VH-VL binders against Putative ATP-dependent RNA helicase TDRD12 (TDRD12). Designs and how they scored, part 3

Target 1, 87 residues: Putative ATP-dependent RNA helicase TDRD12 (TDRD12), of Bombyx mori (Silk moth) (q1xg89r1618to1704)
Amino acid sequence: LSKPKICWSQNKNTVKLKILIAGIEDYKLKIEDRAVAFSANHCDVEYGFKLELYGVVDVNKSRHSNKGQYVLVTMTKLMCRNWLALT

## First folded at step 8 (VH-VL; framework fv_namilumab)

Design H34P (from D1 with heavy chain D100P)
Fold by ESMFold2-Fast, scan of step 8:
Structure H34P (fold): chain C 87 residues (1-87), chain A 121 residues (1-121), chain B 107 residues (1-107)
Amino acid sequence: as target 1 above (87 residues)
Amino acid sequence: QVQLVQSGAEVKKPGASVKVSCKAFGYTFTGYYMHWVRQAPGQGLEWVGWINPNSGYTKYAQKFQGRVTMTRDTSISTAYMELSRLRSDDTAVYYCARWPEDWDFGAFDIWGQGTMVTVSS
Amino acid sequence: DIQMTQSPSSVSASVGDRVTIACRASQDISSYLNWYQQRPGKAPQLLIYAASSLQSGVPSRFSGSGSGTDFTLTINSLQPEDFATYYCQQYDSFPYTFGGGTKLEIK
């Protein structure tokens, strides 16, 4: 299972993830209160990961979108505080 | 100054191909994605596709898939859009426009002047 | 594809008027929405990005608001150079899509 490159950023209310895999048509992404899991097949390679998050997120206010060049995951924090790391 | 300069107007017969160029000035060509948007006379804006000038990756609107090809030449900071098997309803002004990649925003902040492509018999 | 619907398709107004243009997305696009102005015979110009951020150099009489599915562009105290066509554009998901345009014309 290959792990795609990931960039992340945050403010006090949200954590954003860019999953740097371009041109995928279908992917699976599951956001849980303390984890996010991704899987996709691209150019005959199986990509995926599961990250155990530093803090707790609100699944109902979190979302993801395929931007073409990457998949963007936006997760709303349950507590307004800075995360020292993504995981 | 930051500017996108497009090639001149083209008149083509149905079934022909057209290749429009878009040359970038005043910024790092590989730092911005290049999109193509067309506008038929009296109509609205229609997205055609984009190219990442750094990687060469392209993504096209489904309507144009199989007829459009986007390329670039980084040595001369120029992007190209080629549309084949032209039909009368491809008559439009074709614009190139740049798109920054940022965490907080993206927008078509700089547009080319447009290239009129007329398809008639 | 995400459908963008603008209303009205055209509006007649006078210099000094406050004008509002609406844009509706067929699904939640958060704040990933831009507004462009197109004067006759010219390329479009960016006015507002990220739903509410004013582009540098654009007059402060232009403002954007909204999030999710409903967005508004407001022109406070219309000027003669503002008679143009306005387009919203979503960039939440590929393919990027535009609204049908709102033509602002002299009453």
Scores: ipSAE 0.058, ipTM 0.767, lowest interface PAE 5.9, mean pLDDT 88

Design H35Q (from D1 with heavy chain E101Q)
Fold by ESMFold2-Fast, scan of step 8:
Structure H35Q (fold): chain C 87 residues (1-87), chain A 121 residues (1-121), chain B 107 residues (1-107)
Amino acid sequence: as target 1 above (87 residues)
Amino acid sequence: QVQLVQSGAEVKKPGASVKVSCKAFGYTFTGYYMHWVRQAPGQGLEWVGWINPNSGYTKYAQKFQGRVTMTRDTSISTAYMELSRLRSDDTAVYYCARWDQDWDFGAFDIWGQGTMVTVSS
Amino acid sequence: DIQMTQSPSSVSASVGDRVTIACRASQDISSYLNWYQQRPGKAPQLLIYAASSLQSGVPSRFSGSGSGTDFTLTINSLQPEDFATYYCQQYDSFPYTFGGGTKLEIK
């Protein structure tokens, strides 16, 4: 199980995760109210992680997309405050 | 000055292949993805694919999968797009364009001048 | 694939007019939308990125607005050099896709 490199950023309303795997076709991503889980197989390598989030997110307003160069996860915070850490 | 300079116009018969070049000047060639976009006469812009000049990794639109090959030569800062088994409806101006990215926002900020590829009998 | 629809396909206007061009995405693309200008015989040029950010060197009469599925490019006080075709482009999801274009013509 390889852990992909991730970068994150936030503003008052959202937390964004970049999952730095270029060119993946299929991936699984589950956003829960306080966790996010990722898995994918790419070039014969199995990638994945599960993060227990610092704060609570609104699953219905959260989204993810394949940008080609990376996968972006955009999570809408349930409370508009700064997270001191991703987890 | 940052610019992309493409090879000259090509006229090909159906079934032939064409290889268009795009040479980068004024920036670090391996630092930006290079995309190819085509435009048939009087029509809109159609995305063909991209190459990571650093890794050589490519991704193509499904419509072109199996007929297009993108490569690069880092020693001369040049990207190539080869399209095989040409059909008359491949007649178009082919552009290379640099993708400039600021974290999650990006754009085609620099475009080549375009290469006219005409496929006719 | 995300489909991008521009309206109108063409518009006739006079120098000094305010012109508005619309772009609609088939699904939510947040603010991951760019606008390009293409003059006849020329390559496209970036005007607006991230839905509303003006590219350096582009005249301030150009502005972009919108988010989600509905976007607008506005040209205040149209100039002769602005007669061109305008394209929107989404980059929310791969593959990136363009609108069909809006041709701005002299009235």
Scores: ipSAE 0.546, ipTM 0.892, lowest interface PAE 2.0, mean pLDDT 91

Design H35Y (from D1 with heavy chain E101Y)
Fold by ESMFold2-Fast, scan of step 8:
Structure H35Y (fold): chain C 87 residues (1-87), chain A 121 residues (1-121), chain B 107 residues (1-107)
Amino acid sequence: as target 1 above (87 residues)
Amino acid sequence: QVQLVQSGAEVKKPGASVKVSCKAFGYTFTGYYMHWVRQAPGQGLEWVGWINPNSGYTKYAQKFQGRVTMTRDTSISTAYMELSRLRSDDTAVYYCARWDYDWDFGAFDIWGQGTMVTVSS
Amino acid sequence: DIQMTQSPSSVSASVGDRVTIACRASQDISSYLNWYQQRPGKAPQLLIYAASSLQSGVPSRFSGSGSGTDFTLTINSLQPEDFATYYCQQYDSFPYTFGGGTKLEIK
């Protein structure tokens, strides 16, 4: 499995991940209360990862979308506070 | 001055191919994705596809897959869109547009002037 | 694909009027919405990005609001150069899609 480049940012209420693979149409992404898992096949490369998150997220208010140039994962924090790290 | 300059109008017969150019001025050509958007007479905007000028990677709208090819030449900061097997309903103004984005948000901030492609018998 | 619906499809107004144009997404797009102006015979121009941020050089009479699925473009005190067609565009999810446009016509 190749690990794609990722970037992240946060505010008090949300954590955002960018998964830097341009132009994928089909991918699998699962958000759990303390983990996020990704997999996709693109240009004959198998990409994937699973991250165990620093804090707990509200799965029902979390979402992901394909921005074209990257996949964005937006996770809503259960506790309104800064995370010291993504994992 | 940041500017996109497109090639001139084309008139084609059904079944022919057309290749439109879009030359970039005033910015780093490889730093921004280039998109193509078309507009049939009296109609709205329709996204056709994009190219990453740095890598050459392309992505096309499903309805154009197999008929459209996007390329670029970094030595002259020019992007190209070629549409083959033309139909009368491909008659439209074709625009190139630069996608500018910061970490979270993006927009088509610079547009070419448009190239009218007319497909008629 | 995310469908973008604009209403009305056309509106007639006079110079000095306040005009509002609505844009609705078929699913939640947060604030990933832009507004463009297209004058007759010209290429579109960016007016507003991220639902409510005014593009540099755009007059302050233009404003955008909304989040989620419902968005509004407002033109306060309409000027002659504002008679144009306005398009919303979502970029929450690929493929990026445009609304059908709202044509602003002189009364």
Scores: ipSAE 0.231, ipTM 0.820, lowest interface PAE 4.7, mean pLDDT 90

Design H36E (from D1 with heavy chain D102E)
Fold by ESMFold2-Fast, scan of step 8:
Structure H36E (fold): chain C 87 residues (1-87), chain A 121 residues (1-121), chain B 107 residues (1-107)
Amino acid sequence: as target 1 above (87 residues)
Amino acid sequence: QVQLVQSGAEVKKPGASVKVSCKAFGYTFTGYYMHWVRQAPGQGLEWVGWINPNSGYTKYAQKFQGRVTMTRDTSISTAYMELSRLRSDDTAVYYCARWDEEWDFGAFDIWGQGTMVTVSS
Amino acid sequence: DIQMTQSPSSVSASVGDRVTIACRASQDISSYLNWYQQRPGKAPQLLIYAASSLQSGVPSRFSGSGSGTDFTLTINSLQPEDFATYYCQQYDSFPYTFGGGTKLEIK
C-alpha cells in the first residue's frame, strides 16, 4: 500500500488536507469524528492511509473533492481551537 | 462543462409551497456545498442556506428556519430547495451556487441561471 | 450576523474612467471577502476572491485590495461590458452575507 504525500492547513473553524495524487478517477474517503481514511487504485498501484486526528471534527459539516492534481479534504472542527499537529 | 441548470419559473398563490431544482453537470456533485441565494426584484442578494450533498446536512438562515427545506438526490446530481407558506415578499429569483474551496479561500464559482418565483393572488 | 456595507450605492462613469467601489464589514473578516459582477438579467459571476486574487478569465483591469474591515474593488479603464452591479461577500462566518450592491451606470 503506497502512502501519498499529504499537506495540511487550518483556520479557526476547519482543518484541510491535500492528498497529493494526480489523475485518479475514483477514490474512497471516510471521515470519522477523530479519523480520516483514504484509499484509491490508480495505474495498478494501491494507495491509502488512515490518520488518527489531533482533535474532533463534525462529520456532517465535512467534505472532500477531487481537484485533479490532488484530493482536498475539508473537515469542520467540533471545537474552535488551534490544532498543534494534524495527528 | 461545469454548470448548474435550474427548473423553470413558478407562479404560486400566497400560502402555497414551491420546490426549485438545481442539476449539476461536469463535476463531483458530493464534493461541494450547494448554497441557495435569492434576489427580490430590484434588490440585492440574500443568502438562504446550504446543503452538504455528501451527508445531506443543511444549515438555513434564521429568517427561513421552519419554512425552507433543502434536499438532494445524489443519483441524479440534483439539489432541491422547497419554500412553504409563501408570501408576496418571497417573490424573487432563486439561485443555486456551488461553493468551491481551496487551501485558504472559498467562493461561489458557478451559479445556476436562476428560477423566478412569483407569489401573487 | 456580519453586516456588509457598500458605497456608493450607484455611480455614473464613462468608458475609460477608473472606478473605485468600497465595502465595509461590521467586524474583522481578515481577507475572507469576494467580489461578484451581475449584469442585467444574469446570474452573478465571480471576479475577485480572497480580497485580492483575480479569478481566471477575468480581465486584469479589475483588482481588489484591503483586509480586516475595509475593502476596495477598482476597475481601471472602464469598458462598455463593465456596466453592471457589483457585490462584495464575506465568508468568515455563517451566515454568509452580501453587501447591498453598487450599480455602475453609463454617464
Scores: ipSAE 0.153, ipTM 0.777, lowest interface PAE 4.3, mean pLDDT 88

Design H36N (from D1 with heavy chain D102N)
Fold by ESMFold2-Fast, scan of step 8:
Structure H36N (fold): chain C 87 residues (1-87), chain A 121 residues (1-121), chain B 107 residues (1-107)
Amino acid sequence: as target 1 above (87 residues)
Amino acid sequence: QVQLVQSGAEVKKPGASVKVSCKAFGYTFTGYYMHWVRQAPGQGLEWVGWINPNSGYTKYAQKFQGRVTMTRDTSISTAYMELSRLRSDDTAVYYCARWDENWDFGAFDIWGQGTMVTVSS
Amino acid sequence: DIQMTQSPSSVSASVGDRVTIACRASQDISSYLNWYQQRPGKAPQLLIYAASSLQSGVPSRFSGSGSGTDFTLTINSLQPEDFATYYCQQYDSFPYTFGGGTKLEIK
């Protein structure tokens, strides 16, 4: 199971995670209140990970989409604060 | 000045192939994805595909899969779109466009002038 | 694919009018929506990005608003050069898709 390259950024209200797999067609992503899990098959490679998040997110206000160049996960923080790390 | 300059108009017969070029000026060619968008006479804009000029990786719209090939030559900052097995309904203006994005947003900020491809018997 | 619907397909207006053009997405696209202007015989050019941000060099009479599924492009005090076709484009999800266009015509 390969772990894809990821990048992240934040502001007081949100955490954004980019999963850097270009051209992906199908993927599975689950956002939980303190974790995010990803899996996909692309070009005969199985990708996946599960990250235990630094803080708690509001699942119902969080979303994800396929931007073509990457998959973007936007997670809304329950507490408006800066995280010291993603995990 | 940032600019995309495309090759001139082409007239082709059904079944032929056409290769359109798009040369980039005034920016780092490998730093931005290049997309191709077409517009049939009197119609709207239709996305064809994109290429990462750095890696050469491409992705095409499903309806063009198997007929379109996108390539680039980094030594001359030029992108190419080749469309094969041409049909009359491929008659359109073909645009190259640069996708500029940062962490929060993206857009087609620079467009080529367009190349008219006419397919007629 | 996400379907983008523009209304109306055409608008007749006079110089000095305020014109509003609408764009609707078939699903929530947050604010990942751009507006382009295409003058007759020309390539499209970027007017508004991220639903409401004015592109550098674009006159302040252009503004965009909306989020989620409903978006609006407004032109205050129409100028002669504004008679063109306007397209919205979503980039929330690949493949990126365009609206059908709204043609702004002289009344």
Scores: ipSAE 0.587, ipTM 0.885, lowest interface PAE 1.7, mean pLDDT 90

Design H36T (from D1 with heavy chain D102T)
Fold by ESMFold2-Fast, scan of step 8:
Structure H36T (fold): chain C 87 residues (1-87), chain A 121 residues (1-121), chain B 107 residues (1-107)
Amino acid sequence: as target 1 above (87 residues)
Amino acid sequence: QVQLVQSGAEVKKPGASVKVSCKAFGYTFTGYYMHWVRQAPGQGLEWVGWINPNSGYTKYAQKFQGRVTMTRDTSISTAYMELSRLRSDDTAVYYCARWDETWDFGAFDIWGQGTMVTVSS
Amino acid sequence: DIQMTQSPSSVSASVGDRVTIACRASQDISSYLNWYQQRPGKAPQLLIYAASSLQSGVPSRFSGSGSGTDFTLTINSLQPEDFATYYCQQYDSFPYTFGGGTKLEIK
């Protein structure tokens, strides 16, 4: 299982996670209140990870999409504050 | 200046192939994805596909899969789109366009001037 | 694929008018929407990115608004060079898709 390169950023209300695999067609991503899990097969390589988040997110206001160059996960914080780390 | 310069107009017979070039000036060619978009006379914009000039990786719209091939030559900062088995309904202006991806957004910020491809008997 | 619908397909206006063009996405695209202007015989030009951000060098009479599924492009005090076709484009999800275009014509 290969771990893809990821980048993240935040503001007071949201945490954004970019999963840097270009050209993925299908992927699985699950956002939970304290975790996010990803898996995909691309060019015969199996990618995946599970991150235990620093804080709690609102699953119903969180989303993900395939931007083509990467997969973007946008997670809405339940408490408006800065996280010291992604995990 | 940042600019994309395309090859000149082409007239082809049905069944032929056409290869359009798009040369980049004024920026790091391998730093931006290059897309191809076409426009039939009097019609809207239709996405054809993209290429990552760094890796050579390509993605095409399903409609063109099997007939389109996108390539690039990094030594001359040029992208190519080849469309085979041409039909009359492939008559269109074909544009190359640079995708400018930032952390929060992306856009086609620079477009080539377009190449008119006419397919007729 | 996400479908983008523009309305109206054409609109007639006079210099000095305020014009509003609408764009609707078939699903929530947040603010991942761009607007392009295409003058007759020319390549498209970026006007607005991220739904509401004005591209450098574009006149301030252009503005964009909206989020989710409904978006608008507004031109305050229309100028002669603004008679063109306008396209919205979503980039929330691949493949990126364009609206059908709105042609702005002289009244």
Scores: ipSAE 0.583, ipTM 0.889, lowest interface PAE 1.8, mean pLDDT 91

Design H38E (from D1 with heavy chain D104E)
Fold by ESMFold2-Fast, scan of step 8:
Structure H38E (fold): chain C 87 residues (1-87), chain A 121 residues (1-121), chain B 107 residues (1-107)
Amino acid sequence: as target 1 above (87 residues)
Amino acid sequence: QVQLVQSGAEVKKPGASVKVSCKAFGYTFTGYYMHWVRQAPGQGLEWVGWINPNSGYTKYAQKFQGRVTMTRDTSISTAYMELSRLRSDDTAVYYCARWDEDWEFGAFDIWGQGTMVTVSS
Amino acid sequence: DIQMTQSPSSVSASVGDRVTIACRASQDISSYLNWYQQRPGKAPQLLIYAASSLQSGVPSRFSGSGSGTDFTLTINSLQPEDFATYYCQQYDSFPYTFGGGTKLEIK
């Protein structure tokens, strides 16, 4: 299982992840209130991870999309506070 | 290629309901919030609400709470806005608009062509 | 809700003029402000995002500036197709709100 590179950023209301994997067609992504899990198969390699998040997110207001060069995950914070780390 | 196509103009009597559709083309429908914005003749833009097409979660402007319902059908990439108990001052062009976001920004980058809803007796 | 106030509500100008439109937020919104152009009978189109970033395909005569509560849209050399209504929009918090609009009219 290979872990793709990830970048993250935040503002007052959201935490965003870029999952740096290009050219994937299908992927699985599960957003839970304190965790996010990713899996995909690309060029016969299995990619994936599970992150236990620093804070709590609102699953109903969170989303993800494939941007071609990366997968963008946008998670809405349940409490407006600065996260000192992603996990 | 990326576009939003709305249903045609509607003329309704006061007290009726109207349901406007917005079909998405050329992108992953569930990856973007869909908002609804209206514009009364000669007036500015007024936000009505949004739907998360992935979860079905909605948020409406307080002014429309109880009268507006937003839904979607992911199998046909279509969002709907239903407004009930119509009044003459609901006469407006209703737009659907995609909320695109990246690292540090968000914007309404794609708009439907608008649906004119006229409420008259 | 965050109130967005635009000034002026209308402005008359000639082709080649430099036009400035102001937008004021009732509270600090950092740089979470967009500008849209609406031509008569058409849907709005995105011009500027994040207060100062030019949308792809938009002419460079358009520029945005400001942060916090005070924002400006400038059209450096007005062209005939620029006679339209312009709206600012904040996205710091829900509900997202628009300014009342500024109509650019031919002098």
Scores: ipSAE 0.049, ipTM 0.735, lowest interface PAE 5.1, mean pLDDT 87

Design H38N (from D1 with heavy chain D104N)
Fold by ESMFold2-Fast, scan of step 8:
Structure H38N (fold): chain C 87 residues (1-87), chain A 121 residues (1-121), chain B 107 residues (1-107)
Amino acid sequence: as target 1 above (87 residues)
Amino acid sequence: QVQLVQSGAEVKKPGASVKVSCKAFGYTFTGYYMHWVRQAPGQGLEWVGWINPNSGYTKYAQKFQGRVTMTRDTSISTAYMELSRLRSDDTAVYYCARWDEDWNFGAFDIWGQGTMVTVSS
Amino acid sequence: DIQMTQSPSSVSASVGDRVTIACRASQDISSYLNWYQQRPGKAPQLLIYAASSLQSGVPSRFSGSGSGTDFTLTINSLQPEDFATYYCQQYDSFPYTFGGGTKLEIK
């Protein structure tokens, strides 16, 4: 399956990912305390990935949404520390 | 199109409870936190709390802790705010508002039309 | 709680005027500050997010500036539809708090 391009950013409380796939309507995304997994079918191409996260997130305070040009994943850090890398 | 539609005005007696609904249209309901903000007549805006519609997790302002309950029903894209043991100073317009965020910003980009709750004897 | 203080509480102006509204946070909030406009009898509307970013669909006569504790909303050439109450809001930490509002009145 193909891996979409991703960008990430952080502040003291959150880590955010942009999954750069435009025009996706149906996708699956699972946020776990140390991992995030994505899958989608678009224009007969299967996309997906699984990332083992640098730190631990609070699943109950995390979410994802389709912004049209990308899928945004917002994950709340369990500990307010700087992540030196996404994974 | 993206909009939030709230239930109609309520008149309650002191000590009663009120439950306001907020139905979401035109976006993925579970992708955005839903906040509640109130405004007493002639006064400013006061944050009440928020709910994560995906998980059901809630956070309330300390002033309302023990009196407010926020819930949602994902099957109908509707959020609810219930305020109990009503006092006359709970008289206000109650708004639901969507929290949109990306990278390092967040904002209330879509607001419901407001629900007037009047508490009088 | 972070306290947000707006000044002035009201300002009188004429169409075509340049108006500035100030908002001060009781502690450093970086750029985690939004501005909303509320017309009489209506819900608030987002004008500016992240201190200085103009919301899509909002006229370019509106601008925001500042960081840390001191913030300003500017309307370059006031129009009739701009007579409303303006609120700043911090989102650096919970509880989220709003300024007391600045009512923009016809002179």
Scores: ipSAE 0.013, ipTM 0.725, lowest interface PAE 7.6, mean pLDDT 87

Design H39H (from D1 with heavy chain F105H)
Fold by ESMFold2-Fast, scan of step 8:
Structure H39H (fold): chain C 87 residues (1-87), chain A 121 residues (1-121), chain B 107 residues (1-107)
Amino acid sequence: as target 1 above (87 residues)
Amino acid sequence: QVQLVQSGAEVKKPGASVKVSCKAFGYTFTGYYMHWVRQAPGQGLEWVGWINPNSGYTKYAQKFQGRVTMTRDTSISTAYMELSRLRSDDTAVYYCARWDEDWDHGAFDIWGQGTMVTVSS
Amino acid sequence: DIQMTQSPSSVSASVGDRVTIACRASQDISSYLNWYQQRPGKAPQLLIYAASSLQSGVPSRFSGSGSGTDFTLTINSLQPEDFATYYCQQYDSFPYTFGGGTKLEIK
């Protein structure tokens, strides 16, 4: 199980996570109120991770999409504050 | 001047192959994905595929898979699109376009002038 | 694939008119939408990115609005050079897709 490179950013209302795997076809992503889990098979390599988030997110207002160059996860914070770290 | 300059018009017979070039000027060629978009006469824009000029990795639209090949030569900042087994419905203007992205927002900010490929018996 | 539908397919207008064209996505694309202008015989040019951000060098008479599934491009006071075809393009999810285009014709 390989862990892909990730980077993240935030504003007062959202946390955005880039999963840096280009050209991925299918992936599984589960957003929970305090965790995000990812898995995918790409170029015959199995990728995945589970992150325990620094704060609580609103699952129903969170989304993800395949941008082609990466997978983007947009998570809506339940409390408007800066996270000191992703986890 | 940031620009993309494409090769000249091509006329081909059905079954032939065509290779269109796109030379980049005025920016770091390997810093931006290059996409190819085509437009049949009187029709709209259709995405063909992209190449990462840094890695050489490519992704093609499903309908072109097996007929299109995208490559690049970093020493001359040039991208190529080759389309094989040409059909009359491949007649179109083919554009290369640079994808410029600021974190998660991007756009085709620079386009080549287009290369007319005519497939006619 | 995300389907992009533009309305109308063509519109006739006079210089000085206010023109609006619509673009609808088959699913929520947030603000991941761009607008391009294509003049006859020319390559497309970027007008608006991220649904509402005006590209540098583009006249302020152009504006974009909308989010989610419904988007609008507005030309506030039409000029002769604006007679062209306009395309929306989503980049929420790969493959990126374009609307069918709206041709703006002189009345």
Scores: ipSAE 0.652, ipTM 0.902, lowest interface PAE 1.5, mean pLDDT 91

Design H39L (from D1 with heavy chain F105L)
Fold by ESMFold2-Fast, scan of step 8:
Structure H39L (fold): chain C 87 residues (1-87), chain A 121 residues (1-121), chain B 107 residues (1-107)
Amino acid sequence: as target 1 above (87 residues)
Amino acid sequence: QVQLVQSGAEVKKPGASVKVSCKAFGYTFTGYYMHWVRQAPGQGLEWVGWINPNSGYTKYAQKFQGRVTMTRDTSISTAYMELSRLRSDDTAVYYCARWDEDWDLGAFDIWGQGTMVTVSS
Amino acid sequence: DIQMTQSPSSVSASVGDRVTIACRASQDISSYLNWYQQRPGKAPQLLIYAASSLQSGVPSRFSGSGSGTDFTLTINSLQPEDFATYYCQQYDSFPYTFGGGTKLEIK
């Protein structure tokens, strides 16, 4: 199981994660109120992770999409505050 | 100035291949993804694929898988799109376009002038 | 693939008119929507990015609005040089897709 490179950013209302695997077609991603889980098989390599988040997110207002060069996860914070770390 | 300059018009027979070039001027060629978009006469814009000029990695639209190949030569800041097994319905203007991206926001900010590829018997 | 539908497919208007062009996505694309102008025989040019941000050098009579699935491009006080075809483009999800275009003809 390989862990893909990720980077993240935030503002007061949202946390965004880039999962840096270019060219993925099929992936699984689940957003929970305090966790996000990812898995995919790409070029015969199994990728995955589960992150326990610093704060609580609104699952119904969170989303993810495949940008081609990466997978973007956008999570809406339940409390408008600065996260000191992703986890 | 920032500019993309494409090769000239091509006329091909069905079954042949065509290779279109796109030379970049005025910016760091390896710093931006290059996409290819085509437009059949009187029709709309259709995305073909992209290449990362730094790594050489490519992704193509499913419709073109197996027929299109995108490459680049960083020493001359030039991208190439080769389309094989040409059909009459491949007749179109082919554009290269630069993808300018700030984190998750992006757009095709610079376009080549287009290359007319005509496929006729 | 995400389908992008533009309406109307063509519109005729007079210089000075306010014109609106609509673009609808088959699913939620947030604000990942761009607008391009294509004059006859020319390559497309970027007008609006991220649904509502005006590209540098583009006249202020152009504006974009919308989020989710419904988007609008507005041209206030139409000028002769605005005769062109306008395209929306989504980049929420690969593959990136364009609308069918709206041809604007000045009466």
Scores: ipSAE 0.636, ipTM 0.890, lowest interface PAE 1.6, mean pLDDT 90

